# VH-VL binders against o60147, part 181

Target 1, 175 residues: o60147
Amino acid sequence: MLEKNKYLYIFRHIQTNQVLLSQGNVLKKTALFQLPYPLQKPVAPNGMRPAKLRKDHWVPLLKVEFPNESMFQSVFMQLLNYRKYRSVQPLTSDLLKLPIPVRRRKIMRQEVPNTIADLADILNKEKFPENSVRLQLSDKSDSEYADWPPSVQIDSEEIKLSRGFREKTTVDEAR
Below, E stands for the ipSAE of ESMFold2; O stands for the ipSAE of OpenDDE; V2 stands for 0.75 times the mean of E and O plus 0.25 times the DockQ between their complexes.

## First folded at step 9 (VH-VL)

Design ja20 (framework fv_dargistotug; at its last look DockQ between E and O 0.36; V2 from the best seeds 0.00; counts 0 for: pae E 10.5 > 2, grease 20.1 > 18.9)
Fold by OpenDDE, look of step 11:
Structure ja20 (fold): chain C 175 residues (1-175), chain A 120 residues (1-120), chain B 106 residues (1-106)
Amino acid sequence: as target 1 above (175 residues)
Amino acid sequence: QVQLVQSGSELKKPGASVKVSCKASGYTFTSYGMNWVRQAPGQGLEWMGWINTYTGEPTYAQGFTGRFVFSLDTSVSTAYLQISSLKAEDTAVYYCARGTYYISYGFDYWGQGTLVTVSS
Amino acid sequence: DIQLTQSPSFLSASVGDRVTITCRASQDISSYLAWYQQKPGKAPKLLIYDASTLESGVPSRFSGSGSGTEFTLTISSLQPEDFATYYCQQDYEYPTFGGGTKVEIK
């Protein structure tokens, strides 16, 4: 019996740079609920969620392969927590001094590096076995947003960009 | 071994409140979300919502807002469903089921169910 | 909400029969579909997730297929313990269940 999938896909919005976590390589509508302000009218950007999932607006940022389901589940939940924490934090004085459009742009630009940093932080704390976590990035330079623990091996190959989904590979199906 | 054990059957009058518990064991409680599913007598399954066991954030399905409250006590790996202002139509078996809202592995483990009967 | 329509609602079969249950989604849900078995007085049991992946411990006589809007649960050879109600469930959007298919003894 094969183990359950242990892949985490992180997608970014092509315009707002918001990020979504996905267990599957095809985004679910429910993924949008990861974005903050669920009780407000959904208007992206500004941390709000779109009313509809436009798959063509999302591209893979990275793919993570975990040793097992438990590790995947744990990291996934923690990533959600980190995101929530940031979303409810008061804006810094420095940000408040900026014009609203500039502020919004700055916040949106931080989502990708913040998510990557969060992932690295979580993995550092988890102390997984050496080279047990495989990370593949759409842009290898994004790996520079964080210091990765020995548990993480970064794939030399970049992930194939596909809006809203990634096609399953033979390797993925074999796991 | 993963187990979800729910509290016993409840008999309540209309207008009363009930709190159903679901105690988890055999896994890291905060690593998996908890769902609540309702099944009226002789009827199908209805997803009520879920709670993020790590953050404590509940999400309610349409039709299950207001009188329904999900909560946690992580210290004892327990999720709770509270229903206030009970109505006869709330008579059903309520299940807790392990699963994370954003992850599609199905609900792999279920509590044994708690029958809540609302009768005058 | 995404509606799931199961067919048939009731199915009479004999031990050894090949049983097929269909679940139709009101919209494309990719492969985000699960199948459950429920016996009277018991909680549902996960059989299949991701449309076609067999849950651990589930007999190989169970199989799932389909994607998009059409899905099928197949029991290759019905066993006495397989008489139950079966539900499909999607979680592409807010989770919803099909109406169920009761498999009865013929």
Scores: ipSAE 0.715, ipTM 0.889, lowest interface PAE 0.9, mean pLDDT 91
Fold by ESMFold2, look of step 11:
Structure ja20 (fold): chain C 175 residues (1-175), chain A 120 residues (1-120), chain B 106 residues (1-106)
Amino acid sequence: as target 1 above (175 residues)
Amino acid sequence: QVQLVQSGSELKKPGASVKVSCKASGYTFTSYGMNWVRQAPGQGLEWMGWINTYTGEPTYAQGFTGRFVFSLDTSVSTAYLQISSLKAEDTAVYYCARGTYYISYGFDYWGQGTLVTVSS
Amino acid sequence: DIQLTQSPSFLSASVGDRVTITCRASQDISSYLAWYQQKPGKAPKLLIYDASTLESGVPSRFSGSGSGTEFTLTISSLQPEDFATYYCQQDYEYPTFGGGTKVEIK
């Protein structure tokens, strides 16, 4: 009868464009557990810790309100599955020609559009009632990365956070 | 219903190894992280680290970055704790506990615990 | 690491008493604090998460409050089944537990 959480916040790193998923507009340090871990080694020598959370480096990308907490958790898990699936696909020959640091940066730059596309694909496969999933973006043009089902209502108001974990900011930022 | 069932108690000599299993049921195994918590006799709870059940990537607390190895087999929804080169100080109850990646729900389900006793 | 300091470490109480246990964090952890009950020979049981949200199936005589660095667990009217050790735990950073508070029969 009681619902715990039905909101998804997605954050973007201001420099790398890596993506973090969150229950709310306040990131906790353990959110960094979502960042990729090296897959080439069975165990790190000193049990690598997640990267330190720099509050000034993570900004809101989008917010989703689901009908209930169970649907939030289902979509969240599916987003993780899509990201894992994408991460194990063979790299294109164009990417393989690049030096490793350049290749990594190019791949990271695709995380925002890829995550938005994955979210839309998941929502298109789910049979939610019309307008039952509310989507709000920091930049409405990002909705153009995907085709959205009738269940999704894209809020006309953009998220008006300026930077980091400042929940009370209403200042618009030019992009 | 959600359950975490651990392997039975172990009596070991110093220098031996042990592998504790934690079999999950009643939920999507890869949607929740698996934590390991140690409790020495008469002592409090000590977080040892966790494993991302989706990626298989472990994270170890300070002091657990050597002889302790977390692993998993997603095909049977099972997490493992392996302790090598056992010492008397490793005598404790070892718990697996389910947690989330992204929200603070605490550790909502725990295994029954596995007592590992190390004595000569 | 974030240290959690519980007080008292031990208390004796009678059935019907109001019991208050405190947990202080070494830094601001927002609301990322949970409370557990542990009886001898048993696994810990989650009572409260997110500082004040009662876990399903936990009696309403348990309540949690606080944010930032100071948190409390309150048992409004102690029952015979409530004699146990209670732990706080944060997961703002790598999880850490408080030292525990043992509640015994007076």
Scores: ipSAE 0.006, ipTM 0.565, lowest interface PAE 10.5, mean pLDDT 81
Fold by ESMFold2-Fast, scan of step 9:
Structure ja20 (fold): chain C 175 residues (1-175), chain A 120 residues (1-120), chain B 106 residues (1-106)
Amino acid sequence: as target 1 above (175 residues)
Amino acid sequence: QVQLVQSGSELKKPGASVKVSCKASGYTFTSYGMNWVRQAPGQGLEWMGWINTYTGEPTYAQGFTGRFVFSLDTSVSTAYLQISSLKAEDTAVYYCARGTYYISYGFDYWGQGTLVTVSS
Amino acid sequence: DIQLTQSPSFLSASVGDRVTITCRASQDISSYLAWYQQKPGKAPKLLIYDASTLESGVPSRFSGSGSGTEFTLTISSLQPEDFATYYCQQDYEYPTFGGGTKVEIK
């Protein structure tokens, strides 16, 4: 039988613009370990960080559709590697001149353009078939952060969901 | 191809310490996290925590803070579990298992297990 | 912590039987559930991840289904080598395992 399409769900934080990657349309709490700058100070003693995920603070940034598991896995792992690499690079002299709180906000704000640029770079290098990868963005102007390879087709329709990628249930609406 | 090989069984007295190793091969060590899972005799599986193999940052489950330490030697693709001040309740098979924090692919490769017996 | 409850804890079945094991989560974990097989004296082996995706090299008689709080592992035609204990495991939050289901072949 035919393989099910695989989706990469990319979320952004409504206040900080930090980015989280997810294999599913529901963000799992352990995804917070992706963040180089914790949203909250750790409460747990002995180096433990509690998974304090407020789902209402994470909104769709973009959704990437892959035709198979292999392409999905390759791109997801490479995005994580790009983020690891960025987190250990020396800060530029311009950033070092800024007060720490201002510096942190500027770095966090850059996660959206950085993630989009990294995605485009990975897709260009992977040499996937023409029109095999489909992108749907919450704000199509975010596509301007990168030049996209011919493997990518960008949906004309934006993501209209305001609370994650999951549609409101009747139970949620009644609460 | 992918293989996790753990150190041999240990017999220890209460109050001693033990260090279990888990040597990885067949993949890029720093691309996956390493999990530790315990199984007491006749009991089920219990997740102890994981270590980020790129940063070296450990995360421990609530019951495993204090006496348990996760560490790495990236140059030899090896993860370590150290248990200090051993108690009889620590008697178990300890497994290392490869996983990722971000993609729910399960723990796809496991070490063979290291039996740690704490007696007398 | 998220608690996973497996049922039954034990079952005995004949070769060729259809076996179903249930795993219930104390809260909604979406599809973030895996199934493992553990044979006596051996490390666990991943069978299924993301609730229903079969791991490479695992026989097609194994299948998983469910989402939210209720999940099932099915073995469509039990074989002698399927004697084992089966565990569910979630990673929606800090990972936890179910209590296990021991499958004994008559």
Scores: ipSAE 0.426, ipTM 0.779, lowest interface PAE 3.0, mean pLDDT 85
OpenDDE, second read of step 10: ipSAE 0.639; ipTM 0.875
ESMFold2 (binder alone), look of step 11: mean pLDDT 94; pTM 0.956

Design ja21 (framework fv_dargistotug)
Fold by ESMFold2-Fast, scan of step 9:
Structure ja21 (fold): chain C 175 residues (1-175), chain A 120 residues (1-120), chain B 106 residues (1-106)
Amino acid sequence: as target 1 above (175 residues)
Amino acid sequence: QVQLVQSGSELKKPGASVKVSCKASGYTFTSYGMNWVRQAPGQGLEWMGWINTYTGEPTYAQGFTGRFVFSLDTSVSTAYLQISSLKAEDTAVYYCARGTSWILTGFDYWGQGTLVTVSS
Amino acid sequence: DIQLTQSPSFLSASVGDRVTITCRASQDISSYLAWYQQKPGKAPKLLIYDASTLESGVPSRFSGSGSGTEFTLTISSLQPEDFATYYCQQDYEYPTFGGGTKVEIK
């Protein structure tokens, strides 16, 4: 058959700039477990369900297309590990001087530039084929947070925020 | 090329412990999470949990806390499932399967299964 | 936990038949649904992921459809090697499997 394409959908919170990673164009409830600073508390008494996800609060940041599942899984797992690594690092003296709520807001606002930088770092370390990884951004200026390797091709068209990552279906066409 | 090979069948008495192995080959072990799935005789599939092969951090489904332990030996690309204080209800085929709990597209490669029989 | 209910639990079919199996989720799971085939004494084999994407190497007679709470697996022309038990599985929350559908020869 043809090569199995895989997509990484990256969302950002409209106010906090916290980032969620997803394989699908719609966020899973469990995606909230990625967050080091939870937006709301879990409701389920046994911990099997995460805090309530409000889809209206999350907008597309970027979409990454990989040529195969193996590349997707490798990059995705590394991004999760970078996030975990960042969460356990000592805070800078500048951050420690801030009240806890202000400190958390400042850390959260950095998740967008950090995620983009981490993605680029991973792709620079991996020696993927030229133009094999395609990026589509909601705001092209976000690509300036990093230097991209030859394996990356940035789409000239930005993601339309009003449509999110959603594609038209047969049902949508019938209206 | 990708293979998950599990250890052989076990016959145990109630109260004993068992350790099932799952050896991976044909891919980078730490790039994919490892899941454990149980199937009692004549019954359906039940997800037990997963382990992050890069960090070593396990996540257990409800009902598989306490007696069940997921672990790794990354030097030999092997994942382990240990069950302590075995009960008759633990009689089942135990599968390891490649994937991750956060972004599952399904489990694409499975071990052949290990039958654990617990009888007095 | 999200419960998946498969219908029917078993069905009898002949080679060449069109077979449909349904899977209903207790809540909206978007498109986070996979289908597996399991033959006696063997591990399950992934057929379809993301509700409708065919896994590499799986014959084109298999297809999946649906979103939200109702999903279907279709085999357009049943072959002798297709007699097996089929399972749906969601990964919208912690993974759960449907009860299975056994496809038997008539």
Scores: ipSAE 0.013, ipTM 0.576, lowest interface PAE 7.6, mean pLDDT 81

Design ja22 (framework fv_dargistotug; at its last look DockQ between E and O 0.03; V2 from the best seeds 0.00; counts 0 for: pae O 8.8 > 2, grease 19.3 > 18.9, placed apart)
Fold by ESMFold2, look of step 11:
Structure ja22 (fold): chain C 175 residues (1-175), chain A 120 residues (1-120), chain B 106 residues (1-106)
Amino acid sequence: as target 1 above (175 residues)
Amino acid sequence: QVQLVQSGSELKKPGASVKVSCKASGYTFTSYGMNWVRQAPGQGLEWMGWINTYTGEPTYAQGFTGRFVFSLDTSVSTAYLQISSLKAEDTAVYYCARGTDWILTGFDYWGQGTLVTVSS
Amino acid sequence: DIQLTQSPSFLSASVGDRVTITCRASQDISSYLAWYQQKPGKAPKLLIYDASTLESGVPSRFSGSGSGTEFTLTISSLQPEDFATYYCQQDYEYPTFGGGTKVEIK
């Protein structure tokens, strides 16, 4: 019964590039509540939540290994707060000039770099011990979105995309 | 069924003005943006801009500011394009085109086009 | 503005031919490209959206491919009703159209 390292898992949507945070290697359906609500408002700038979770549409973006639960909880909650703060900010004039589908895609495409920058900002401020946090990315070039503190060891090995683990159900036919 | 019906062709002299209408039916008018596209005779398609049908706020492509005005009458589900101080180079077919929902690319429904001819 | 360059501008073909039209963007536009068919005196008709997805009611002989800066529209076996002008359009940012490709009888 040894105490185990705690992992933060971050997923990216293969089509929209939206981002979801998870404590587990498997994405729970309740994670969708991290995304703006409601989905269908025609004039709402932040209505970007999918109707259901399609597990085959979400792939690993990055994984962070923390040596203990306290460090994990601090970073995880701060990441959620950064996302909420950003989601309620007014849109710029330049964004409002774009046709609505174009604007939505442009906003969602920023979620990956924004989330990576947020993570780095939090880790720079937390003053964790040198090399105490291991970061593994699906695409190592994504580390270039931020300046990482000495506490972070970036794994040389990329996360391999998991393919072929799809459940065949009637729910998938209703998408 | 979704349909966009435009007003008939116009023959104008330089310096006059014209107002093209685009009446929408078969969907909630204020839920989709309306684009305007120009096609000069024998030429390609040129995006002129769009209007947010809920807020009424227009956005014009570069080169379409000043003389071109987009407007709405939501009570009759109609978008308008007004061109003032008409010039010979304004001779073209003008299309209205509906933007897609959510995040899909392209314009899924088009009006039949309105030919505006400017000659002296 | 993002420039789209279509090639060729004109194409002569026979019924049954495989036709390929290309569209090159001046910058990476991901997959945010649509294809239209326009017949004389008619409005454009959306054929393909998101680079490769066929619009409802479009025959399967039409296909789209590409991402980034290079895109193609392919008609696997040209039919008499396919003689028209084809346009690509991006909406990665402000929409722009390609110059068109006129497909006519050889």
Scores: ipSAE 0.497, ipTM 0.833, lowest interface PAE 2.4, mean pLDDT 86
Fold by ESMFold2-Fast, scan of step 9:
Structure ja22 (fold): chain C 175 residues (1-175), chain A 120 residues (1-120), chain B 106 residues (1-106)
Amino acid sequence: as target 1 above (175 residues)
Amino acid sequence: QVQLVQSGSELKKPGASVKVSCKASGYTFTSYGMNWVRQAPGQGLEWMGWINTYTGEPTYAQGFTGRFVFSLDTSVSTAYLQISSLKAEDTAVYYCARGTDWILTGFDYWGQGTLVTVSS
Amino acid sequence: DIQLTQSPSFLSASVGDRVTITCRASQDISSYLAWYQQKPGKAPKLLIYDASTLESGVPSRFSGSGSGTEFTLTISSLQPEDFATYYCQQDYEYPTFGGGTKVEIK
């Protein structure tokens, strides 16, 4: 039985704290194109190569359940647009003072608070019914990065993933 | 082969100025930041700051503002540390060190160090 | 700035011993810690980066572990060439070094 997609999963990289958005509980290699900084150093002469997806290096940050697919798609696309907007802004003077590898890692780890703030901002702009959106956080303290609208019900629960998600592999699987 | 080669030891009197050089070879100079690290006799390592080799912009750690100047000559792949109005407490070995690649931690290549002795 | 505290400051050991050095950070630095070896009169040499990744050419008896605020450097079987001073260094923010641990012959 087919059910309309109404779940948004957000994953965090265990070392860099970079964030990936997924339309389901399975993380695909194409999600890596969301990253402003690739996990592997770009190599000459071609420059940037697509990184391999190490599923064991990504853990769930949060899961959002929407009442319907329309609301899910709207929020998901807005989050992608917010990420794109952030990627083209000039770096602040404070960031430019940091050594380059330190600067890159700081930008990477800011993605967690930024993504949570962006999600809350989107949900505050939408006129969703009270308690219609369920937010599950792996760590409830992450809810403190933003102020949430009445439409959001916050729970701190274990986020269940597909069986193949945490495999120790350097490539994306076919299924 | 990556190498950082520093200028020789200096013996200076208080109030003098010194300029230490750090010549890089074996890599693209402007692709990596250059850090300066000080070690007073019998003491530990102290990060002084870094210079962006692409832009020429220096950043100094707290405690190294004023008398310390980081500069570059990209035409000869060389970074410089100048210390003005030398004091006895500036006596130390000064190291240049390359920031690591991409997002990695630490400093992967170091100069051999330049001993600056300030005494009357 | 982030302070790093190393313990012990001095350590006496014999060849073949297992040596453990601890580095504690004043705040969470994730895994952004490196370890260096410095021999008398020489520049520091990078041993370990990203808390646990061994630098190329460094013997496998060296290992690093830890995350957050507590980190360890372990030498599984001390060799004569390992008598040196060891430093931890963070660059989660502006770089800082630990005070060092001198490993001397017993």
Scores: ipSAE 0.486, ipTM 0.827, lowest interface PAE 1.9, mean pLDDT 87
Fold by OpenDDE, second read of step 10:
Structure ja22 (fold): chain C 175 residues (1-175), chain A 120 residues (1-120), chain B 106 residues (1-106)
Amino acid sequence: as target 1 above (175 residues)
Amino acid sequence: QVQLVQSGSELKKPGASVKVSCKASGYTFTSYGMNWVRQAPGQGLEWMGWINTYTGEPTYAQGFTGRFVFSLDTSVSTAYLQISSLKAEDTAVYYCARGTDWILTGFDYWGQGTLVTVSS
Amino acid sequence: DIQLTQSPSFLSASVGDRVTITCRASQDISSYLAWYQQKPGKAPKLLIYDASTLESGVPSRFSGSGSGTEFTLTISSLQPEDFATYYCQQDYEYPTFGGGTKVEIK
């Protein structure tokens, strides 16, 4: 029986470095709801949830293939939880010493490495079968943000996508 | 085998409240979002919203805010729909449905539906 | 919200017939479209997801095609058990359903 969806795409915003999770290589508009509300209390800067999805502003950060949909779902949900948890944590003393705009920029710059680290941590805890999870990065150096468990096989081939990614291609493994 | 089993039919008076349950089995409950879909007699399907079974966060569709409350009891893998201040127009079959991903996709498994009849 | 318009609303056909149902979206939804079958007194059953992927256990006589704003469900050879109401549903945004297409026996 073929699993329905077992691919995780993580996108980063080209300007803000915000991160969106996607089950498929084409972002849904509802993916924006992963971002904090403008007036809510997040670690991320206020107003960081745009009203419209500009697909040309988002580029793939990494692609993960899971053994099955269930494993995908588990990891996906946990990633969201990690993000939420981080967003409500008190700011460090070092951050508090910085002006608010500088602080916000610094936090935004950390979303990508934090997300990668989160993924690795979750996968370490899940203890999936060896080499059962395939990870492909847009930049292989990003893999250095975390220690990966034996369940993860890092693809030597990088994702070669640029801005304006909007369509599925015959080579895409969206779903 | 994945199953969603809902509570039985309800007959209520206007102004009353009803709570429909949806018990899930055969899969990890907290790994899939749970959706609620309404179908009035002889009408089409309406998505009411969904609840994140991992975080417990509900999201309501337009038109289903206020009187409608999604909740969970993860210890028994059960999702709940509560409707307060019932109106005649709330008469419908209510379905719980598992999403194909964590949030909003096709619904691969459905409860059998719960008929809620609101009549004076 | 994204509106889905199904056509036709009613369809009379005979066993063995090729049946085609269309679903038009008010905007580009890529391939984020599902098709359901519903029989009286029963919950909807997922047939197709992601526009063209057949759900497990669904007969191969069912197929889906399309992308963007135009989608089609096809039953290559209608069987007695296929008389039902069919719905399309998009999940590009918050889910919305088409109005349904009732396939009746001629």
Scores: ipSAE 0.039, ipTM 0.703, lowest interface PAE 3.0, mean pLDDT 86
ESMFold2 (binder alone), look of step 11: mean pLDDT 92; pTM 0.945
OpenDDE, look of step 11: ipSAE 0.013; ipTM 0.592

